# Ledger of designs, part 242: VHH binders against Flagellar brake protein YcgR (ycgR)

Target 1, 263 residues: Flagellar brake protein YcgR (ycgR), of Thauera aminoaromatica (c4kar8)
Amino acid sequence: MAELSTPSPASPAPLDGGRGDELEKFTLRGARQILQLLQDLITHRGLITAHTGGGHSFMTAVLKVDEERGRVVLDPSPDPQANRRALAAPRLTCVTQLDGIRIQFPLVGLGEGQDKGRPALFAPLPAEMLRLQRREFYRLQVPLAHELSCLLKAEDLARKPVEVSARVIDIGAGGVAVVVPTGAAEFVIGGTLPACRLALPDGEPIELDLEVRNLNRQTQRNGTEQLRVGLRFAALPRAADTRIQRYIFKTERALNAKARGGL
Below, E stands for the ipSAE of ESMFold2; O stands for the ipSAE of OpenDDE; V2 stands for 0.75 times the mean of E and O plus 0.25 times the DockQ between their complexes.

## First folded at step 22 (VHH)

Design RD12 (from QD15 with R30K Y50W; framework vhh_7pa5_2; at its last look DockQ between E and O 0.36; V2 from the best seeds 0.68)
Fold by OpenDDE, look of step 22:
Structure RD12 (fold): chain B 263 residues (1-263), chain A 121 residues (1-121)
Amino acid sequence: as target 1 above (263 residues)
Amino acid sequence: QVQLVESGGGMVQPGGSLRLSCAASGFTFKTYAMSWVRRAPGKGPEWVSWISPLGGSTDYADSVKGRFTISRDNAKNTLYLQMNSLKPEDTALYYCARDIDLWDTGKFDIWGQGTQVTVSS
């Protein structure tokens, strides 16, 4: 009678995020910590963007943490097609924000069912949760090949409106860093740039308001001075947030695949 | 100010239909579970239906199951209750209520003023 060794549940693949070592500092792996963070999401009523792959995502929420069964209860999408995609996905990448902190975690083994006669999605508790504090928001370094740009509506020294096309060098859930030529516009920390346009590779530019958070003058190797501007998303439409998150995840995945020797 | 305002009540004959609406303001509507509760004359409050924040999950009291449909439009901050095949027993003041919990029902922190539904021949 050969004891069929029940295959040990495959450890969920590490969060496909950036360089494994840096992210480890921000990764929660303790069961109690994970439970607490999930409970905090419930308490604060955090909405979650769940990425199913293939550029698809849907909005959900943690409705309940079932500690006894070691599972999370998620709010199904009102879109049946989204739920089908979610169930077919080998992994969900969940992204949310709590108190300005980006939270990311994988869910593996999603299923549908009922609890107390209510339809819900169920998944085992995540093995890890990434908590990125604002100052340490993992900002995806934008590959040069992607040529992300942001049209900034700013003012010059004479307070005349100017439009500046800025290259996006990094992007995160909370904002972007851009580079502009020195003297292209006047930026004030804490100032708002209204109706800017962020160009992503996947479609039309996103209109958004940006708040200037940091200014750093940088001299390039060639002696050219550039201004690095750190910008926070001041008002981001939900659809825009979804697109930005999708881009980040897609790009991170591609970068990680390349790093692993994948084409 | 946090507010719920019900509308759509009225008088209808048995077998008729009504659609109740509840307009929410003063809070992030899409992050709350919502319920309909009714109070018939001389009776205590009765939970009628529940819907999850995103609307992907719903629940109904046995007394209304198959006849009532709860829905929500988060873009409009509005909760709905479609009531079909109405019975005299459905006569009540219907309240929109905000659930305290996202999953557990029966605890509410905000109520509307209610809308009267009367089912009579």
Scores: ipSAE 0.886, ipTM 0.955, lowest interface PAE 0.5, mean pLDDT 89
Fold by ESMFold2, look of step 22:
Structure RD12 (fold): chain B 263 residues (1-263), chain A 121 residues (1-121)
Amino acid sequence: as target 1 above (263 residues)
Amino acid sequence: QVQLVESGGGMVQPGGSLRLSCAASGFTFKTYAMSWVRRAPGKGPEWVSWISPLGGSTDYADSVKGRFTISRDNAKNTLYLQMNSLKPEDTALYYCARDIDLWDTGKFDIWGQGTQVTVSS
């Protein structure tokens, strides 16, 4: 009887710091809210990936909240090198989840010591904790074969209207990222692109207003320059939101079925 | 079905060594702190050693410090107790216990059947 061990999922990566302003509304800063969430992690035995920087992380858990001293007690790593990296780091970025809800929080001022003769890592209570539903942070990487596109109604250098067909590279509940040739239009962070058209499979394109959130210049393998444009959905009609969520759901299920080989 | 199964007990002379194992199944082993508890003849249970869920912290009763070493292999769902320099006073039935508390030892909800350790000449 050969029993195959199922591989564990890779450690969750912290959410991109460039999205910090988008996540502020999901950030808990109240002392009672933070204490309750930490107690929930203890009660539900949440395992935490603590990121120490330089691509390094280790697994830990909150073992206790010491309200009297204003600190959390963390399980040290059995790997001494991981502990040394954690103690040297100016900040730990802790990532975990409860019942499908993603939780992320910083710990600063990590130290080592003992509590009742038991070695542990200690840190002051975090000043903030991010608490997100999956919908609030997930971005689907769009398969190339889908050729998903968005028609952007933008302006050229002379502020004249221009239409640019842009390939969608990722999509989530709050927006898309697209690529366009460099120079196809002028994009300004904070600028609004009204009445753009997002082409999804199965149906007419969705008309929506977009806001430019970020811009990155990229060089392709053949040396061609392109611009990655991060776009936020402005007020999204209910029907449009439903179609976008349906696309994400169907595409994820298709990709997961292929990865499992369960055709 | 949640289960803990101890093994590795036996008879040894004073000064000898034994290594106890505890195989865990039916639950997520690495999210629980674990303990060894022993019961000597005619006596109540005595806590022996504790280990944190991820294995980075350990603790021992004064009577076994420096002689016993607790460890765990979370990939194999197994708890261990290395017992060196054994004394007649260590003679007991040794239990592996799952601790409900993550830090404060004292609330065990699952126990094994125990493995007998006998130290005599």
Scores: ipSAE 0.702, ipTM 0.885, lowest interface PAE 1.0, mean pLDDT 87
ESMFold2 (binder alone), look of step 22: mean pLDDT 85; pTM 0.851

Design RD13 (from QD15 with S52T; framework vhh_7pa5_2; at its last look DockQ between E and O 0.35; V2 from the best seeds 0.65)
Fold by OpenDDE, look of step 22:
Structure RD13 (fold): chain B 263 residues (1-263), chain A 121 residues (1-121)
Amino acid sequence: as target 1 above (263 residues)
Amino acid sequence: QVQLVESGGGMVQPGGSLRLSCAASGFTFRTYAMSWVRRAPGKGPEWVSYITPLGGSTDYADSVKGRFTISRDNAKNTLYLQMNSLKPEDTALYYCARDIDLWDTGKFDIWGQGTQVTVSS
């Protein structure tokens, strides 16, 4: 009678992207903490972008936490194709925001079924949840090869409207950091730059409003002075948010694969 | 102000169809589960149908199952109830209601004024 060793549930792969050590302080692993955070998502009605890989994502919500069965109940997509992709994915990367804090967590072992006679998606409770406070929003360092840019609509010293093409050096769910030549425009902390255009590799530029949050003058190694501008997304359409998140995840995954010796 | 406004009610013959609409305002519609509830003359309120925030899951009372279809357009902040094969017993004031819970239905915090549906020969 060969004891079929029930394969130990594969520990969910660590959250892809950050230097493991830096993100550890923001990672919840305690069962109670995880449950509380999931319950908070329910209470605050947080919508979740679930990434299925391959550049695909869908919107969902945690409808219920089933503590007895150790699972979460998720709102299926109204798109059957999205659900099929989700079910076929070895892992979902879920991203949401609560009170301005970015929350990211993996779900492994997604299945479909019924609860109370209603169709739903089910997944085991996440083993870890990443909670990034605004000031510590994990910002993806944009690879130089991606050449992300942001067209800033600003004013010069004479309050004349100017457009400044800025290189994006880092991007997160809450905003971007860009570099501009010194003197290209006048930036005021707390000021809003309306109708800016963020260029992502995957399509047309995203129009968005940006709020100036910080200004740092930097001297490059070559002696050239640049202004680093920290910008918050002031008004981000949902579709734009999804695209930005998709880009971040895709890029992080690629960087991690490369770091692991992947081609 | 949080508001729900029902429309689309009327008089129809048995076997006919109606489509009810509920316009939501004053809250983030896409984050709430929604229900239809009806009240027939001399009867208590009866839950009719439920839909999740994103519309991925629906539920129906046995009395309307197979005949009614709940849907939502989150871009338009509108809830719908397609009613087919209407019966005299479907005569009621129909209310749009916001569910307090995302998954457990039956508790509501906001109601519309209702729209009258009358099924008569």
Scores: ipSAE 0.872, ipTM 0.950, lowest interface PAE 0.5, mean pLDDT 89
Fold by ESMFold2, look of step 22:
Structure RD13 (fold): chain B 263 residues (1-263), chain A 121 residues (1-121)
Amino acid sequence: as target 1 above (263 residues)
Amino acid sequence: QVQLVESGGGMVQPGGSLRLSCAASGFTFRTYAMSWVRRAPGKGPEWVSYITPLGGSTDYADSVKGRFTISRDNAKNTLYLQMNSLKPEDTALYYCARDIDLWDTGKFDIWGQGTQVTVSS
């Protein structure tokens, strides 16, 4: 049995629930799969960051799976305040990583009690668990200097074609998030935008089919309102995927080198 | 080199206190449950106390409950046993032990050399 890797000091944030559909193919729902993955966490001594909401979290571990009672046994925090927050939370979002595999799962119905005379936290087995590689969840925050844009071929209120040049704010293997002025076009969650064009710094724009996954209105500090649009790559040609991955890798390397030299 | 090294033992009178330490090295300490085990002269090993990997849950043998407190400092890779109200019956070699299981106790794979505690008038 290989020794566990420690997670990064800054706990990875839970993946956004608004990305749920794009993550569905990585979601385990079978009882046998869930039990085996929980047992793997125990065997590999995986440390878990449990998010309680409001930006709070605590470290825990799955100590045991009680199959007969259908529950997991968790290590309470030595900090009583963290335990109180966990018990008050309607949902605990658990995040861990083993050998480059990210694991994320919700626990609902968390309670306290004793087992073998020992205090512990208990929850029913999760109904689902995410299991995915870094490429499958990572999103690069795009530097403003790159001026990354995506030309969206959308429709206005009258269902007439309109082209919107949208600034790309993040990019990953599965899609982008962009910002547009409110009212620039009508976007419908689940709708498709065919033949959009993603402009990377290297080479000609990439033609992509995009699917709208989420919409968030936001107000900038100057009072200007804009719409954040989450877009999934509907079909990504291999050449386009390669270019996107190369951009992400090169940019991440450059940002890391600047951060080290800038300290 | 996986190693556990106990210290802090000594001779005290009944009613006295001692604090034992166990320094861990060569493994990721914070991912293991830990126990204290003792061996009195002419006796077999007796489990004393247990603590979970992150320190959120503890357990004690009935003979020491209320008098002994197990704790850990994962930043220093150190396990502790605070022993108060010591009795002659507590005289033993005290070992820290790495527990293979995270919740069910009794399967230890690594032991320290022990530190002697003697409670005598």
Scores: ipSAE 0.621, ipTM 0.870, lowest interface PAE 1.4, mean pLDDT 87
ESMFold2 (binder alone), look of step 22: mean pLDDT 84; pTM 0.846

Design RD14 (from QD15 with I110V; framework vhh_7pa5_2; at its last look DockQ between E and O 0.50; V2 from the best seeds 0.72)
Fold by OpenDDE, look of step 22:
Formats: C-alpha cells, sequence, structure tokens
Structure RD14 (fold): chain B 263 residues (1-263), chain A 121 residues (1-121)
C-alpha cells in the first residue's frame, strides 16, 4: 500500500515583484501579521484591484477573514465574465492601498461558493503580503523601451502657462517621477499641476492632477543637466488607477520573466 | 453630512410592482455594504435584503426571496430595491440602511427616513 505522498501544497510563487532581496524587507510572512493586515483592509474598507492575468482585472474587497477555515472571503464582481476569468486564473495578484501604503498580495486557489447563502469568492489566506511604505513605494523603473511620457501643465518663470513633455522614469500607485530639461518650467514643491496627461502604452493618455513632491537636479553622464520631478497623483480617476496598476503589473511580470531567462 | 434618502414608495395593488431608490451622500458609498429594512405597522424592524460593496453578493429574507431584487449603482451613489409580486404583507415603511460590517448583517449605523409602501386591494 504505497502511501500516496500528498504533494506538499506548492509554495505560492514569490510575489513577481522586483529584485527579491529588496522586497523581502517589506514582505510580511507571519500568519498573525497577514491576518492583521487583512483585518485592517476590512476595517478601512479598502477596495482591491485583483489582476487575473492577460491584462484583465476587477475590483473586489475583502469582506471577511475566516480564520477557522484559513480563507478570505472576497466580493465577487458584478460582471460574471470577470468572475470566470478570476476562477480560471492560477493566481490573482491583489493590489490595494491603506493609508497611502501600497499593499500587494497573491491569492492562489480561488473558488466560488456560498457563505450563509450568499455568493462569494473564496481563497486561502495569502502566504505573503507586500507592504510598501510611501517613502519606499516600489516604483517600477519604466523600461526605456516603453517611452512613457507625461505632458505637464506648468508655468514658466513669468507665470505663463507652458506644456512640458516629460519622460516618466518610474511609476507607482501613488505617482510618477519624470525628467524634464532644466528651465523648461518652474516647479514648486506642494504645487498642483492640473489636467496633466500621462501616456501609457495601452491606450489614450490619462488626464490627471499632479502634485509636486520632490525636485532633484541631476547631471547626466554627458554633462546635461536635467530636473527630476517627483509627482504624486492628486486626483486619480478610478479607471485611471486601474490602468496604471495594470501597466505596472504587466511590466513587472515581463521584467521578472526576462530576468528568469524567459525569452 | 452622511445621509440616505429613500424614494419610490407608494400604493399598489396585490401582484403589482414598485422600485425603491436610496440616494446616498456624505460617504464613500462603494465601500459599504447596504441593506433594506422594513417596519410594518405594529411590528419590529425586519431585514429585507443585503448587497455587498461592489454588488457581487446579495442576500434576501425568505419572505421576499424570488420577488425582490436588490441592486446598486456606485457611480450614482444609489441603492435600489425592485419589488415584484407585492403582497399585502409587504406593506411597511422601507428603510435604506448602511451596514456596519461588510459581510455580517444586522447592524446598521446610518438610516434613511424611509419610504412608505402600501399594498392594498
Amino acid sequence: as target 1 above (263 residues)
Amino acid sequence: QVQLVESGGGMVQPGGSLRLSCAASGFTFRTYAMSWVRRAPGKGPEWVSYISPLGGSTDYADSVKGRFTISRDNAKNTLYLQMNSLKPEDTALYYCARDIDLWDTGKFDVWGQGTQVTVSS
């Protein structure tokens, strides 16, 4: 009678996030910490963007943490197609924010069912949760090949409106860093740039308001001086947030695949 | 100010239909579970229906199951209750209520003023 060794549940693949070593500092793996963070999401009523792969995502929420069964209860999408995609996905990548901190966690083994006669999605508790504090917001370094740009509506020294096309060098859930030629516009920390346009590869530019948070003059290797401007998303439409998150996720996945020797 | 305002109540004959609306303001509507509660004359409050923040999960009291449909439009900050096949027993003041918990029903922290539904031949 050969004891069928129940295959040890495959350790959830590490968060496909960036350089494994740096992210480890921000990764929660303790069961209590994970439970607490999930409970905090419930308490603060955090909405979650769940990525199903293939460029698809849907909005959800943690409705309940079932500690006894070791599972999370998620709000199904009102779109049946989104739910089908979610259930077919080998892994969900959940992204949310709590108090300006980006939270990312994988869910594996999603199923549908009922609790107390109510339809819900269920998943085992995540094995890890990434908590990125603002100062260390994992900003995706934008690949040069993507040529992300942001049209900034700013003012010059004479307070005349100017439009500056800026290259996006990094992007996160909370904002972007851009580079502009020195003297292209005057930026004031704490100032708002209204109705800017962020160009993503996947469609039409996103109109958004940006707040200047940091200014850093950088000299390039060639001797050219550039201004790095750190910008916070001041008002981001929900649809725009979803697109940005999708882009980040897709790009991170591609970069990680490439790093692992994937063609 | 946090506010819920019900509308759409009225008088209808048995077997008729009504659609109630609840306009929410002063809070992030899409992040709250919502419920309908009714109070018939001389009776205590009765929970009628629940809907999750995103609307993917719904629940109904046995007394209204198959006849009532709860829905929400988060873009409009509005909760709905479609009531079909109305019965005299459905006569009540109907309240929109904000659930304190996202999943466990029965506790509410915000109520509307209610809208009267009367089913009478």
Scores: ipSAE 0.888, ipTM 0.956, lowest interface PAE 0.5, mean pLDDT 89
Fold by ESMFold2, look of step 22:
Structure RD14 (fold): chain B 263 residues (1-263), chain A 121 residues (1-121)
Amino acid sequence: as target 1 above (263 residues)
Amino acid sequence: QVQLVESGGGMVQPGGSLRLSCAASGFTFRTYAMSWVRRAPGKGPEWVSYISPLGGSTDYADSVKGRFTISRDNAKNTLYLQMNSLKPEDTALYYCARDIDLWDTGKFDVWGQGTQVTVSS
């Protein structure tokens, strides 16, 4: 129905695996960098959402970095069931933000124990931490009035070329999500769509190679079925990236101005 | 303004119970570790109990283990101390205190006014 008029802030949910390869350049693996970032979380009292799988999570915090033992000390949940889920999980995915910077890191080998007589959860230091500026994780929900479209050069069921004009529903630094009528083309996760064209309001369409990352079927209010296609920018020239970021910035400013006047 | 306000003190006979409360305002309560500290007449401060920011870890001085229970309600910005089996040696002015450190009990940077607990024969 109506397009969201305000930007949706990023939530502490984990970033999905369809963005894993584009996120590698934002991944910290140096031991000193990881220790400093964990200490920054302690100093700024960052609250962490720890995801245990199956849609379950609990709130925690890094209480201490024990460099001598190579581990972090986490605040257990006051809910014993949350602690049991965490200890049973093969991996915790920890998500938090520090001054608008999204931080995500895995913890494996979580254990229960005591440090100086105080009970806590412990895990080895993470081997990697993802650190993203808002630009790197933000997705603008595209206002309907902008009518952004992307011309997809795809294939039909017979493997013959087809062109599909798809409405862009969100856009970020790493890709777009579009909607198409069900059956308009054959999409395969991991497949590449070369020489697609993204139409922004200002300037000529941008020629892009896109990779299909996810597919979700949707039913509209009138019963019409459509396919939501998540697309990654395979190779994005700097000029194209600049135009996309300008569009996002201008649109977000305009939406924020309307939201501030809506009190 | 950061503020801690204790309440719930009073006079009680040995073996009795009291529940202390500490109302916090002016800061994000759930991101701080908290402690109870007491000062008996003519004596210096004695740390009593610790609770982690989200309430999952607690600790006690040996003199009160098994008798006192610390808790917090982060939705109400309130710290509690349940005191059972009170002894005359528990007579003191009880303070809640905000810790700069999250785990290793360190310097307390904010204190309440205290609430008096008196355990008399």
Scores: ipSAE 0.686, ipTM 0.885, lowest interface PAE 1.0, mean pLDDT 87
ESMFold2 (binder alone), look of step 22: mean pLDDT 86; pTM 0.860

Design RD15 (from QD15 with F108M; framework vhh_7pa5_2; at its last look DockQ between E and O 0.49; V2 from the best seeds 0.69)
Fold by ESMFold2, look of step 22:
Structure RD15 (fold): chain B 263 residues (1-263), chain A 121 residues (1-121)
Amino acid sequence: as target 1 above (263 residues)
Amino acid sequence: QVQLVESGGGMVQPGGSLRLSCAASGFTFRTYAMSWVRRAPGKGPEWVSYISPLGGSTDYADSVKGRFTISRDNAKNTLYLQMNSLKPEDTALYYCARDIDLWDTGKMDIWGQGTQVTVSS
């Protein structure tokens, strides 16, 4: 069956979760694996967004892997400012997505040079490359109309059990992000919330154990504060995973159909 | 349906200029390196110039360096060759070519029909 439409826009921004060890199992460090993945980018002509810092980036491509010198050859920008920023940056963070696979890798020691008179940018081979299937990095932004909620079984400041109904703002294969009023419960990064209940439209709520991964306070203009809580699924049962993926798939198809006139 | 169509050739006096164009269709132009190649009467193909997929790297045969400038407009799917200070030895049929290899000029898989450049008085 042919794909109905292009999925959501590419997300070229680097992944930076504050706890990079969560991505470790998706990180390639073997020299042969890195060489093969770089060669795959060349073969499939993957375009790369290279982030230079300060919100700046430029488009590039890996043109060649030079195994003898242990380096990659990158397409310079036709914009001289972009090249100057790249050469001044302590590292480039390269991001691309090829056939549903997100690829991210650092390049350090970028330099200008020539190979047989042909100018290019050069860098040593990366020491690591992140490779993620779409489901491992993708987070659906939950439509407000769905009013998706998660009942959190947490504790108050006196360590007494409380239940907090939290609105789910995004959902992916590995977790959710929710918002709650500040002070509704005590959350600590690394803490576990057992037997929480995620309410999906398709049936009974899913019972899940959740782990707090991040907390971000947001102050509204009237001084009222909300708390954004990033939650990881702990030990997600197969049936729960299936229901979550079904929700994501159905919601994406519905949103794409409305955005594309239902074609 | 993959096609390259050259234009802009003609007769020019020595020292003159011409601008060649190559319209690309049927493929994702910006992900391929491109080259110009020429064939003089009675001679085999001679590589003239290279440009990288995003246009940041260019290269030239020694015989044309300093006189010819390759460029591309990826929004218009068009490759260009600006030819200045033309000499009679530049007389040839000029082809644009799509290169499978992104860096080394190695295997060109699609060619245009060519545009004739004649430099004579």
Scores: ipSAE 0.629, ipTM 0.866, lowest interface PAE 1.3, mean pLDDT 86
Fold by OpenDDE, look of step 22:
Structure RD15 (fold): chain B 263 residues (1-263), chain A 121 residues (1-121)
Amino acid sequence: as target 1 above (263 residues)
Amino acid sequence: QVQLVESGGGMVQPGGSLRLSCAASGFTFRTYAMSWVRRAPGKGPEWVSYISPLGGSTDYADSVKGRFTISRDNAKNTLYLQMNSLKPEDTALYYCARDIDLWDTGKMDIWGQGTQVTVSS
């Protein structure tokens, strides 16, 4: 009678976030910490973008943490198709923000059911949750091949309006870093750049307001000076936020797949 | 100011239909679970229906199940209650209420003024 060794539950794949080593310090793995963070999401009524793969996502919320059953209760989408995709997905990547901190966590083993006669989605408690503080917002380094750009509405030294096409070098839920030629415009930390346009690969540019948060002069290897501008999303429409998150997720996944030798 | 304003009540014959609306203001509507509660003359408040923040989960009292449908438009900050096959027993003042908890019903912190529904021959 060969004891069928119950396959040890496959350790949830590490959060497909960038360089595993750098993110480890921001990754919560303690059961109590995870429960607390989930409860905080409930308390603060955080809406979650759940990525199902294939460029699809839907909005959800943690409605309840069921500690006894070791599961989270999620708000189903009002779109049945979104729910079908979610249930078919081997993994959900959940992204949200709490107090300006980006929170990301995987859910594996999503199912539908009822609690007290109410329809809901259920998943086991996440094994890990990534909490990125603003200053350390994991910013996806934008692959050079993606050629992300941002049209900045700025002013020159004479306060004349100028448009500057800037290359996006990193992107996160809270903002972008761009590079511009030195002298292309005058930037003031704390200043707002209204009606800028962020170009993503997946569609039309996103119009948004940007706040200048950091300025760094950089000398390239070739001796050319560039200005790195750190920009915060000042007013980001929900639809735009979803698109940005989708792009980040898709790109991170692709980079991780490549790093694992899969591409 | 946080406010809920109900509308759509009226007088209807048995078997008729009404659609109630509740306009929400002063808070992030899409992040709250919402409920309908009714109070009939001489009776205590009765919970009628629940809807989750995104509208993916709904619940109904047994007395209205199969006849009433709760829905929401988060873009319009509006809660709805479609009431079909109305009965005299459905006569009540209907309140829109904001749930304190996202999942557990029974605790509400904000109420509208209510809209009167009268079902009579």
Scores: ipSAE 0.881, ipTM 0.954, lowest interface PAE 0.5, mean pLDDT 89
ESMFold2 (binder alone), look of step 22: mean pLDDT 86; pTM 0.870

